# Ledger of designs, part 24: VH-VL binders against Indole-3-glycerol phosphate synthase (trpC)

Target 1, 261 residues: Indole-3-glycerol phosphate synthase (trpC), of Aeropyrum pernix (q9y8t7)
Amino acid sequence: MRDSFLQKAIASAKDRTSLLEEIAGNCSPKPGRPSLSSSIREWVYRVGGAVIAEYKRCSPSAGAISTLDPVSYVQATRDASAAYSVLTEPNWFCGSIELIPYFARYKPVLAKDFIVSETQIRIAACMGASAALLIMEALTPRELQELAAAASRYGVEVLVETPDASHAVEASRLAPGSIIGVNSRDLKTLRVDYEAMLREVSKAREQLPGEVILVAESGIDSPDKALKAFKAGAQAILVGTAFMKNPQLREKILAELLQIP
Key: E = the ipSAE of ESMFold2; O = the ipSAE of OpenDDE; V2 = 0.75 times the mean of E and O plus 0.25 times the DockQ between their complexes.

## First folded at step 9 (VH-VL; framework fv_zagotenemab)

Design n5 (from k4 with light chain F60D; at its last look DockQ between E and O 0.67; V2 from the best seeds 0.00; counts 0 for: pae E 3.8 > 2)
Fold by ESMFold2, look of step 9:
Structure n5 (fold): chain C 261 residues (1-261), chain A 121 residues (1-121), chain B 112 residues (1-112)
Amino acid sequence: as target 1 above (261 residues)
Amino acid sequence: EVQLVQSGAEVKKPGESLKISCKGSGYSFTSYWIEWVRQMPGKGLEWMGEIYPGDSDTYYEKNFKGQVTISADKSISTAYLQWSSLKASDTAMYYCARLEDWGYPYYFDYWGQGTLVTVSS
Amino acid sequence: EIVLTQSPGTLSLSPGERATLSCRSSQSLVHSNQNTYLHWYQQKPGQAPRLLIYKVSNRDSGIPDRFSGSGSGTDFTLTISRLEPEDFAVYYCSQSTHEPYTFGGGTKVEIK
């Protein structure tokens, strides 16, 4: 019986968490962590949209992306970013929980990993994370509800990554108050597809209450694509590969935001 | 750009051993399953088996189990299909392909160019 | 294991004509997650297969809209609305709903 990629990622996440508990002990969440949702709403009010800058050194689809160090990345990106998305998964994304402090002193941090236990959420918050990623495709509805409740108890916000509008609506119901992400890896498209992501963002915006923060997560590598994602109804965009390859793109995207009436 | 590049055509005699290769580039080789597909002359496609190079987890279609060995060397981003003793019936085109599989089987999104293996006495 | 039966085996047509290719599965291809993992590949002479249609009806990137897929459960169809010279090839359906993955026997679309 073959293990899927998600099954392998989940098994790795359990092993990493078990080992970390043995050496890290029972840390408490860092006090004074800023709110991811508040930062996004502030940028939306001021400028019409928010940018979440992703720090990702590797990915399965792209392989090695960049060797740029965290300090250099922050220097290039902090003035126009509402928040950072920091990959903490070491095997496929070349991340680490130890990266979080480099970013958290400047902006709210979303810890991005395959989160399967509340221990992962607690440890991310111990390092200064303001929010944690929950991948809807990796969790049963009950697991999603339980992890979102655990995050709330630790004062950690949740971004639920969903493949399409129907899952986005369900995620908002299962985890009230969560930030909702739309990634084009939905069950209907099979591949990352910016145009499919736009359609699903538009559909999700029509079905979700206005107060729900909606994040567009796929293929945004130009100011035009950023503008279209905001016009489709996203309050925030996640920009990773383009920033890692050309960090100066943040200013170009900001210029497009200033065109929004 | 994702590419799967296979080793060149082989002409062999029955009883000889053979190891053909499939080198992946443009992505994280260890993060995707590599599939092997046989196409006998004038016939259709047959799935043979697969390997996950990250941990060498390996599965075979029932009729190919024991007939071939699938392996990988992740340090050089290469998967292999190997026979210890070729038969004339092994004459075929052999393809490698990458599985797009986030959490459920999807499809083979990139294919190698194929390796023609001819086994004749 | 799942047997995919394609018909006809050979379809002899002229450019500009409509081609209709059938694929029948020995069992339902509807997964418990409600998706149907039936795909179509095109193989031109001397070339490796390439993905054409995934999950019944979704065209892969760069595939012309003259190609369309349809069907449900056990019965599936690939339609080429107006054959172009480059469309004369062998077409395979495949399924990944059930292990092991299987291919149909192929339909050769050839010039009459």
Scores: ipSAE 0.349, ipTM 0.732, lowest interface PAE 3.8, mean pLDDT 87
Fold by OpenDDE, look of step 9:
Structure n5 (fold): chain C 261 residues (1-261), chain A 121 residues (1-121), chain B 112 residues (1-112)
Amino acid sequence: as target 1 above (261 residues)
Amino acid sequence: EVQLVQSGAEVKKPGESLKISCKGSGYSFTSYWIEWVRQMPGKGLEWMGEIYPGDSDTYYEKNFKGQVTISADKSISTAYLQWSSLKASDTAMYYCARLEDWGYPYYFDYWGQGTLVTVSS
Amino acid sequence: EIVLTQSPGTLSLSPGERATLSCRSSQSLVHSNQNTYLHWYQQKPGQAPRLLIYKVSNRDSGIPDRFSGSGSGTDFTLTISRLEPEDFAVYYCSQSTHEPYTFGGGTKVEIK
C-alpha cells in the first residue's frame, strides 16, 4: 500500500529525530519563554482577536511561496501579530529549527513540524519555542496524549491541529489545556476550505469549554475573511501564505478589528 | 495554476516501444502522486498505477504490472508511462492525474489533457 | 477490488430537467478514519475527466450549485437539479477508500 504524504512526512520526521538527537544532545529548554496562550488572550482582550503570523517559505501545494527573509518579515508583521508560527520542516516547507531563535526574540513562537517524538519538542523548547504543533491526523490518540504530556514537562504549550469540530472536542479531552486549531483543508489544493472551516470553528466553539483557545488555521487572505473567522468563534487566526506574499495584510486586518465596536 | 501537460498523440505498430510523458507545473511536483489512467475507445476509466516523484515510489494495478513501466524525473517535473512492446489492445487514451493525499489517498484533482495512443498494423 | 456500479447507463433528458445518477459500491466506502472517499468526475466529449464532487458531497472549485452529491455506505447519488446544455456528458463515480482505485462504468447524460 502506498504511503500518503502525511505518512511520508512522518517517516521523514522520525529520521530527523535521530539526527536531532545526535546534533543537539542534552539541551536544556530556555527559561522564561513567553506564553502563546497569554499573548492570544491579551490580543483578544485588546482588539478582539489575535493573529499568528506564519513564516513559511514553501509548501507541498504551492512549492516555493516567497523568498522573503525573516528580518523583513518580522519588520512587516511584528507590530500587529500576537505570535509567530515557524515552519521547521525542511523537505516540503523549506523550514529550519534554526529559525526559531530569531523569531522568539520578538514574539511567542509556535514550532510547526510533523512532530512525532518528544525529542522534537525538547529541541524546539531549547531553541526558544513557546508552543509546538501536534497534528491530530498524524498521531494516534495515545501518541497525542504522550506528546502533549511531554510538552508540558518542557514548559511548551501545544496547539493541536484538527480537521473539524468533533475532532477538536476530542483533542481537548486528550490534551487538556492545549490550544485547538481547526484546519479544514480543501483536499484538492491542500488549501483550507474556508467556508467549511468557518462552519467547523463555529461548531467547535459551541461545544468547547470557554477557556479553550480556538484557532482558525489557514485560508485567510483578506481582512474580511479574518473578521468572519473571529465572528465564527476563533480567538486567533493563523495566516501563512497570504502574509508571506503580503506582510502588510496584518495591518489591514488590525485596522478592521479596531473598527468593530 | 496547477497544470499537467502530456505529450502528443502517438501512432505506433505492434511490437514497437513507446514512452509518453506528463509534465506538472504550478505546484510542488515531488509532493504529489502522479496517477496514470487508461481509457479505451468508447470505454470507461481504468487506474493503471502511480508514482511519487519525490522518492520514485511506484505502484501498479495488478493487470498493468509488468505490462507498463511508470517512472519520473523530478528535475524536470515529468512523469512517464512506457511500453517495451506495444499491442493493438494498448490503443487508448492515457491520462495522467494528480492525487491529493495529505492524510490519506483522496482523489484526482487535476488531469492532463490525455495522450492518444493508436497501435495498428 | 471495489466494484462501482452506475445506473442508468444512459440518461436521456432535456435541458431544464432534473438528473439523478446512482453509484453503488460492492462494499462500504467508509474508511477507518470515518471519511467516505467517493468522488464524481465529469467528462465531456473529447475532453479529459474533471473532478466534480469529492468525498460524497463536496463540490470542487468552480462547480455550480446545481450539482450535488449525497449518499453513504454503499449507495451514492449525483444530482443535477436543472440540466444546462453544458452538463450533457459522461459522469463517473470513483472510490479511493480501498486499494486499488476504481471507477464506475459511467452514466451518459444525453440530450433527449
Scores: ipSAE 0.080, ipTM 0.687, lowest interface PAE 2.8, mean pLDDT 91
ESMFold2 (binder alone), look of step 9: mean pLDDT 92; pTM 0.931

Design n6 (from k4 with heavy chain S31T; at its last look DockQ between E and O 0.32; V2 from the best seeds 0.00; counts 0 for: pae E 11.0 > 2)
Fold by ESMFold2, look of step 9:
Structure n6 (fold): chain C 261 residues (1-261), chain A 121 residues (1-121), chain B 112 residues (1-112)
Amino acid sequence: as target 1 above (261 residues)
Amino acid sequence: EVQLVQSGAEVKKPGESLKISCKGSGYSFTTYWIEWVRQMPGKGLEWMGEIYPGDSDTYYEKNFKGQVTISADKSISTAYLQWSSLKASDTAMYYCARLEDWGYPYYFDYWGQGTLVTVSS
Amino acid sequence: EIVLTQSPGTLSLSPGERATLSCRSSQSLVHSNQNTYLHWYQQKPGQAPRLLIYKVSNRFSGIPDRFSGSGSGTDFTLTISRLEPEDFAVYYCSQSTHEPYTFGGGTKVEIK
């Protein structure tokens, strides 16, 4: 049977990890890495929501998105961002683990990749990452549990990306204490679907303990969409392509956030 | 905007070799399967096979295996369909198409304009 | 391999009439993940095929409302509610539930 894109991405990640295991010596996670969850909670307390700004130069469906360098992106976004999501996957997203330090000096960094081994988590932390992405659809329940436990040992938080509310609840059970992301796709187009994501965030909020941080990950390109995601129960939103193309969007979102009760 | 642009029409003799091309643009060429589809004169569509340009993984429909070669050059975003020895029965229109498989929908969302291959003495 | 049988082979209709095209599969197209990967393509004379309907009943982006799909299991239908002159074409169903991917033989819609 032909491998899907996700299966090919997982295989590539395993190959990259094998090489990293040969190279990785006694590197230790960088000291002074800030907490992603603490930053999100601080923003929620102060302004009613948090923004995770994603640095993504390419994607499988869009190809090249932007040539904006990391320093310029940070200059445009850091004052309104609780954290950065940094793509480290090199083949389809034009990322690298070497990008992490450019962001980590300013804010907590979520290392965004197809994570399949604890070596990837340790190396990301050596570069300064505060958190790592685990994609629920890419991992068995046991693998998710084991990787979350490994992340805890390295002082690395986990964001578990899930497609809907039922998976969000299961992810919270499998990886207690993790940050939970919702990234829903339309069954017709199989593209990211903001309206579906919004419904599933609301459902997940009703079923999850209030202390669980919930992140809305899909299609947020306007202040109105950001506010609706926060009102649905997300503590944080992930904003990618819109920030890469329209950096001033951060100020618009912040202005709307100051009006949230 | 996604585009698949195929090489021009070919007129060949039986026994000659031929390599036709399909150049992709407007998307990440190495992350989508490219499908080849034959349409014989006055007939329907026949799936021939496919390639994943990122690693050159290939699959052939049983009747085309050994009859054609599917390949790609990812450095120039181009897939190829090749015959070592053409037959008159190879006269057909040949299309390339992109497979949308993210989330496993498995439909052909973009098609090349087609390459007419005519094989006659 | 999965055989898709389309009927009729040819439909001769006038603009404004309703067209009903059938596609029957030799076995169920319901995938183990519960989706049915049955699609419809339109091929106008001298042009490449274009996707109309995916996964039985979903219109692809930019496809007019007059096109709709229905069916389940092994029996599927494409409906054109009110034929326009530009709808003169051959229509193919295809399946991607089972390897290898296959196409139906096509239904030619001729406008009188």
Scores: ipSAE 0.005, ipTM 0.513, lowest interface PAE 11.0, mean pLDDT 86
Fold by OpenDDE, look of step 9:
Structure n6 (fold): chain C 261 residues (1-261), chain A 121 residues (1-121), chain B 112 residues (1-112)
Amino acid sequence: as target 1 above (261 residues)
Amino acid sequence: EVQLVQSGAEVKKPGESLKISCKGSGYSFTTYWIEWVRQMPGKGLEWMGEIYPGDSDTYYEKNFKGQVTISADKSISTAYLQWSSLKASDTAMYYCARLEDWGYPYYFDYWGQGTLVTVSS
Amino acid sequence: EIVLTQSPGTLSLSPGERATLSCRSSQSLVHSNQNTYLHWYQQKPGQAPRLLIYKVSNRFSGIPDRFSGSGSGTDFTLTISRLEPEDFAVYYCSQSTHEPYTFGGGTKVEIK
């Protein structure tokens, strides 16, 4: 039977898991990793919102995005970012798990991949990741619960990516204590459907407990859009493509946040 | 901008071979299924088959299996539909389309302009 | 395969009127993941189809708000609240919940 991209990506991830088990079977999670949630909360308190800067060189929809190296990226984004999101998927995102240690020197790191196994989470932790991405649509509810529990055992926080408010609420129930992300797609631009995202973020915020951190994922390419996301109820925004193309955008976002009375 | 551009109209005789093309641009060609759809004159849309350019995984609708060949050249972001021996009944408009399939197979979000194939003696 | 039956075959209306198009499925289009993959396409004369609505009720990018989709299970509706001259075309429903992909026979919306 035909497989979707996601199914193919999951299959690839499973294959990579086997390889990881062979290579890093003796690794131990690094202690003393900074908390992603704590960092987000700190930034929310300080300036009203947190920015997660994503390092992503490729994407399934756009192909190659940027050749900006990690050093230059960090130099440009470090001062205005609460955390880094690092793509580790190698086939479509041109990522690598070996990128995590570098970014982890500076900020809490969210390891982003098609995570389908405990091994992936363990290895991410060994590399210094503070959090790991779980894609709700890639997992059964049971798998989501099991992986979230595994993450907890390794001291790794979880960001569950969801498509809408309804799924956000469900994710919160399946993975208590997790960070919830909302990611809506604009099918014409192959970007986040920004307006849809705003609506879903708002709806999610109305339904989720106050202590749950809500993240608006992708599609933000201006300070104005960032502010609207925060106003909609997101505590953090995840910005990828826009920062890869224009790392200075982070300063503009911060500047706008600081002007909010 | 996502675009699918198909090759030009074809006029052929029965028994001749034909290969038409669909070139994608504005997106990662290897990560989206390309669909082929037939529309006979004055009729509706019929799904023929599909190909995943990334690994050339290919599927056919049962009525089109063995009747046509779907292929792709990812190096030039192009998918193909070909006949070894055309029949008059192959006269139709042929569309390629991209399948938006994040998560699960979804829908045909972008379409080529179509290639008219006319087969007559 | 899933058979999609569209009705009416032809709908004759005037600009400004409300159009209601029906699509009925031979079986439920609810996927195991709880999504319903029923979509609507518009085809104007001499043009390729274009996506209007995906997953029952979501307007595709650039689609005017006069277009709306609704329904569940096996019964679905496309509504054009106020017909514009450019809306006279053939509309197809399609499903991707079950293999193979299938299309309805289409409804032609023509000017009265």
Scores: ipSAE 0.255, ipTM 0.735, lowest interface PAE 2.1, mean pLDDT 92
ESMFold2 (binder alone), look of step 9: mean pLDDT 92; pTM 0.935

## First folded at step 10 (VH-VL)

Design r1 (from k4 with light chain N35K; framework fv_zagotenemab; at its last look DockQ between E and O 0.66; V2 from the best seeds 0.00; counts 0 for: pae E 8.1 > 2)
Fold by OpenDDE, look of step 10:
Parts: sequence; C-alpha cells; structure tokens
Structure r1 (fold): chain C 261 residues (1-261), chain A 121 residues (1-121), chain B 112 residues (1-112)
Amino acid sequence: as target 1 above (261 residues)
Amino acid sequence: EVQLVQSGAEVKKPGESLKISCKGSGYSFTSYWIEWVRQMPGKGLEWMGEIYPGDSDTYYEKNFKGQVTISADKSISTAYLQWSSLKASDTAMYYCARLEDWGYPYYFDYWGQGTLVTVSS
Amino acid sequence: EIVLTQSPGTLSLSPGERATLSCRSSQSLVHSNQKTYLHWYQQKPGQAPRLLIYKVSNRFSGIPDRFSGSGSGTDFTLTISRLEPEDFAVYYCSQSTHEPYTFGGGTKVEIK
C-alpha cells in the first residue's frame, strides 16, 4: 500500500535523525531554557491569553508562504508574543533546526517537526528549544509516551497536537504535564478548520483538568478570531501563516486582548 | 489556486508511442500524489495509477501495470503518462488529479481538464 | 477490489425536483481508523469530474448546500434537494478505504 503524506513525512524524519547526529555530535541540552508553559501562564495572567508566533516559510498545501526573514519577523512580533514556534522540517516547510538558536534568544521556542525519535528532541534541546511538538496522529500511544518521557529527561516541555477533544483528553493521560494543542484541518479549503477547532477547543476545555494548558493551533487570521479562541477556552493561540503574511497582526490581537475587562 | 493543466488532444496510429503531461500549480507539487484516471468513450472512470513527485514513488492498478508508464519531473511540476505502443483500445479521455491524503488516503480534490487520445488506423 | 454499484443508472427529473442517488459497496467502507472514505464526484458533459462530497457527508469548497451525502457501512446516498439546471450531469461515487481506488458506474441525472 502507498505511503500517505504523513507516512512519508515520518520516514523523512527518521532519515534526518542520522544527519542530526552528524551535525550536532554529542551535544548536551543547554540549561536555563525558559519555560513555555510558564510564559503562557504569565501572559494569561497579565492580558488574558498568550500568543505563540510561528515562523513557517512553506507548507504542503500552500507551497511558499513568505520570504520574510527571521530578523524582520522577530522585530515585528517579539514585543507581543509569549513564545515562538519554529518549523524545523526542511522538505515541506522549508524549516531548519538551525533557526532555533536565533529565536531562543528572545522567547521560549517550540520546535515543530515530525518528531519520531528521541534524538530529534535531544538536538532541539541542544539548540535551545524549550518545547517540542508531538503529533498524536503520527505516533502510537506507546511512542507518544516514550517520547514525552524522553523530553522530560532533557528538560523539554511537550506540546501534543491533537485533532479533537477526545484525543486531547487521551493525550493528557498518555503524556501527563504536557501542553495540549488542538489542530483541525479544513479539507474544503485545505486550511485549518477554524470553526471545528473552536468547537473542539471548547469541548476539550470542559473535559481537561484546569491546570492543563490548551492551545488553539492555527486558523487565526484576525483579532476577532483570536478573541473567540480564548473565549472558547484556549490559554494560547498558535498563529503561523497570518503572521508570516502580516506580522503586525500580533499588535492588533494584543490591543483587542487589552480591551477585555 | 490549485490547478492541473494537461497537454492537448492526441491523434495517433496503432503501434506509435505517446507521452501526455499534467502540470500542477498553486501548491507544493512534491507534496501530493498525482493520480491518472481513464475514461473510455461513453464509459465510467477507471483508476490507472499514481505517482508521488517528491520521491517518484509509483503504483499501478493491476490492469494497467506494464501497459503504461507514469513518471514525473518535479523541477517543472509535471507528471506524465506514456505508452510505448498504442492500441486502438487505448482511445479514451485521460485525466490527472491531485490526491488529498493528509494523514490517510482521501480523495481526488482537483482534476485536470483531460487529454483526449484517439488511436485509429 | 471493492465494487461500487450505483442506482439508478439513469434518473429523469425536472428542475426543482428532489434527486436521490444510491451507491452500494461490495463490503464495508469503514477504515481501520473508523472513518469512511466514500466520495461523490460530478461530471458535466464535456467536462472533467469535480469533487462534490468527501467522506460520506462533507461538501467540498464551493458546493451548494442543496447537495448532501449520507450513509454508512455499505449503503450511501447523494441527495440533491432541488435540482437546478446546472445539476444535470453524471454522478460517480468512489471509495478510497481499500486499495485500489474504485469508482461506481455512475448515475446520469437527465432532464425529463
């Protein structure tokens, strides 16, 4: 049977593991990395919500998104962002693991890739990442548990990306202490299904323990949508394509949050 | 906007070779399977095979295996369907389509306009 | 391979009427992931097929709400609540749950 995109992405990630070992050698995770969860909680306390600004130059569906360089991106977003999400997958997202150190100078960094090995987590930590993405649909429950445990050993927090509320609950059980993200793809537009995501975020918030940080992943392209996500129960939103095209959107989102009594 | 544009109609004789094309745009060409579908005159749709341009992984339906060759040139975002020796029975409309397969096998979300191949003496 | 049987072969109706198209599978189309990959395509005369409904009941982008899909397991239905002149075409069901991909024989919706 043919391999799906996800299967191919996983295979690619496995192949890249050996290359990462060659590049980084025997690196050790850097101490003193800022906490993603702490940053999110601080922003929730101060303004009612946290924004994770994602740096993503390409995607499978859109191809090239923007040629905006990291310096310009940070200049436009750092004052109003709780953290950075950095795509490190090179084939479909035009990312690089070497981007992490730059962004890590300013904010906690979430390393986003198809993570399927402990090596990927270790190297991300060595580069200065505060957290690593685990995609629930890409992993067996056992693999998810093992990788979450590995992340813990390296002092790396985990954001588990899930498609809906039921999986969010399962993820929280499989990986205790992890940050839970909800990401739903709109197959009609090949974009994130914002409304579906919103519903699932709401459902997830009703079921998850209060201490679990819930993230609405992508689909945010306006201050109004951001506000609705927070109202639905998300502590943080992850914004990628919209920020790549219009980094100033972050300031508008912040302004909206500050108006909330 | 996602688009698949196919090469023009072909009129050939039995025994001749033929290579038709399908050019993708508006998306990452190397990230999606390209499907080929045959439709004989007045008949339904038949899946022929597919290719993943990113690594040229290719699969054929059993009845088309060995009868046609599917290939791709990712540098120009183009997939190909070719015959080494055409038969009259190859007369048909041939469509390329993109497979939406995020995570699992899904569906053909975008189609080319089709290439009519006529094989006659 | 999975055989999809569509009925009727031809459906003659007038604009404004309700159209009900059936697609029956030779075996269950429920995937191991518990999703059902049954889809509907529309093909107008002289045109390429276009996606109407994916995964049983989801309308694709730009598809009017008069189109709806339903069903489970082996029995599926495409419904056009009120036929518009542009809806007269051939409709194909297709499955991607099992290899290889297969199509139904099609139902032609024609003007009475």
Scores: ipSAE 0.181, ipTM 0.730, lowest interface PAE 2.3, mean pLDDT 92
Fold by ESMFold2, look of step 10:
Structure r1 (fold): chain C 261 residues (1-261), chain A 121 residues (1-121), chain B 112 residues (1-112)
Amino acid sequence: as target 1 above (261 residues)
Amino acid sequence: EVQLVQSGAEVKKPGESLKISCKGSGYSFTSYWIEWVRQMPGKGLEWMGEIYPGDSDTYYEKNFKGQVTISADKSISTAYLQWSSLKASDTAMYYCARLEDWGYPYYFDYWGQGTLVTVSS
Amino acid sequence: EIVLTQSPGTLSLSPGERATLSCRSSQSLVHSNQKTYLHWYQQKPGQAPRLLIYKVSNRFSGIPDRFSGSGSGTDFTLTISRLEPEDFAVYYCSQSTHEPYTFGGGTKVEIK
């Protein structure tokens, strides 16, 4: 019968994994890659919040976002970003695994893709990634647990993307020690719902242990929205489309954070 | 802004061929299914079939299978509905629509303006 | 294939009144994943349909809160709490739980 977008993305990821294994199957991740969680905690301690700058050239909902090259993006964003989120998915997000080294030399990198196999995690780590995205709605509970365990074996942290507070709590239980993301975009409609994201971040913060890093994702396009996400209980924000359109926006967000008493 | 823009109205004779178009903009055209819906004069809506332009997966409602061809040219973000031999009973308004199907919501969120096809001798 | 029966065929009301439109399915619309894919569309004269409500009760982006949906299984309702002049149109329910996708016959809401 008919395949959904998510089913097609998962199938593509499996095909890409087979190709990656064939091309780079002998690589071993080097130990000692920088820690995403440590960078986030350091920024939270110093200024009250952390910014993950996302490099994303395309998306299904927005189409083409920007032609800005990775070197130019890094130069505009590196000095006050805690980390980078790098899209490696080529078919819908115009990403590539080969983008990771451009970012990893400066900051911890989250490899952002439809991750369905430990091969994807290993090869991202070979390229220098510090963390990998797991999309809770794309995985069974067992698959989530197995991939998180595999990531641990390669010294790769996990950010589990979840749609709401109840899933965030479950993800923390299934993958202890992982970073938990709340995505404002309705995973089913792909529409940004910033106010829903704020409510779910607040609910998740109330239910999760304080040591769990909570990331507010998408819909953040102004310093005011960033501050509200931090006040709702996120330790980090992930900003993509707005930064791709104006990389200097991060400096504006940081300036507002420094004015908090 | 998401837009689906269809080709203009057509007046045809029975037996003639016809290809009408639906051009998508404001989103990743290859990432969403395009649906075709018929509305005969004074009647309701009938689903005809669909295509995923990213890989050309195509499905037809049983009564339209073999009666029309659904296709797409992803290089110009355009889907097509085509008849090899029109009948008078093909007189209708034809809509294209975008299917929102991430996570199986399965509704038509944006519609083209419609293409009126008139077939008479 | 699933038949959706809408009633009434025509509903004649004045602005400010409450409209209640029914949609009944020949089979349960509860998918094996426990979700119900019943949707409502509005079509004004000379215009394409537009989505109002998806999955029974969720308002689509930009749809005023006077529109609400309810129901389960085989029986569904669209309610317009206080009719505005722009709400006089034809309303279709649609299901995508079962292939092929089908539409109801429509309910015309017209001025009394």
Scores: ipSAE 0.020, ipTM 0.622, lowest interface PAE 8.1, mean pLDDT 87
ESMFold2 (binder alone), look of step 10: mean pLDDT 92; pTM 0.925

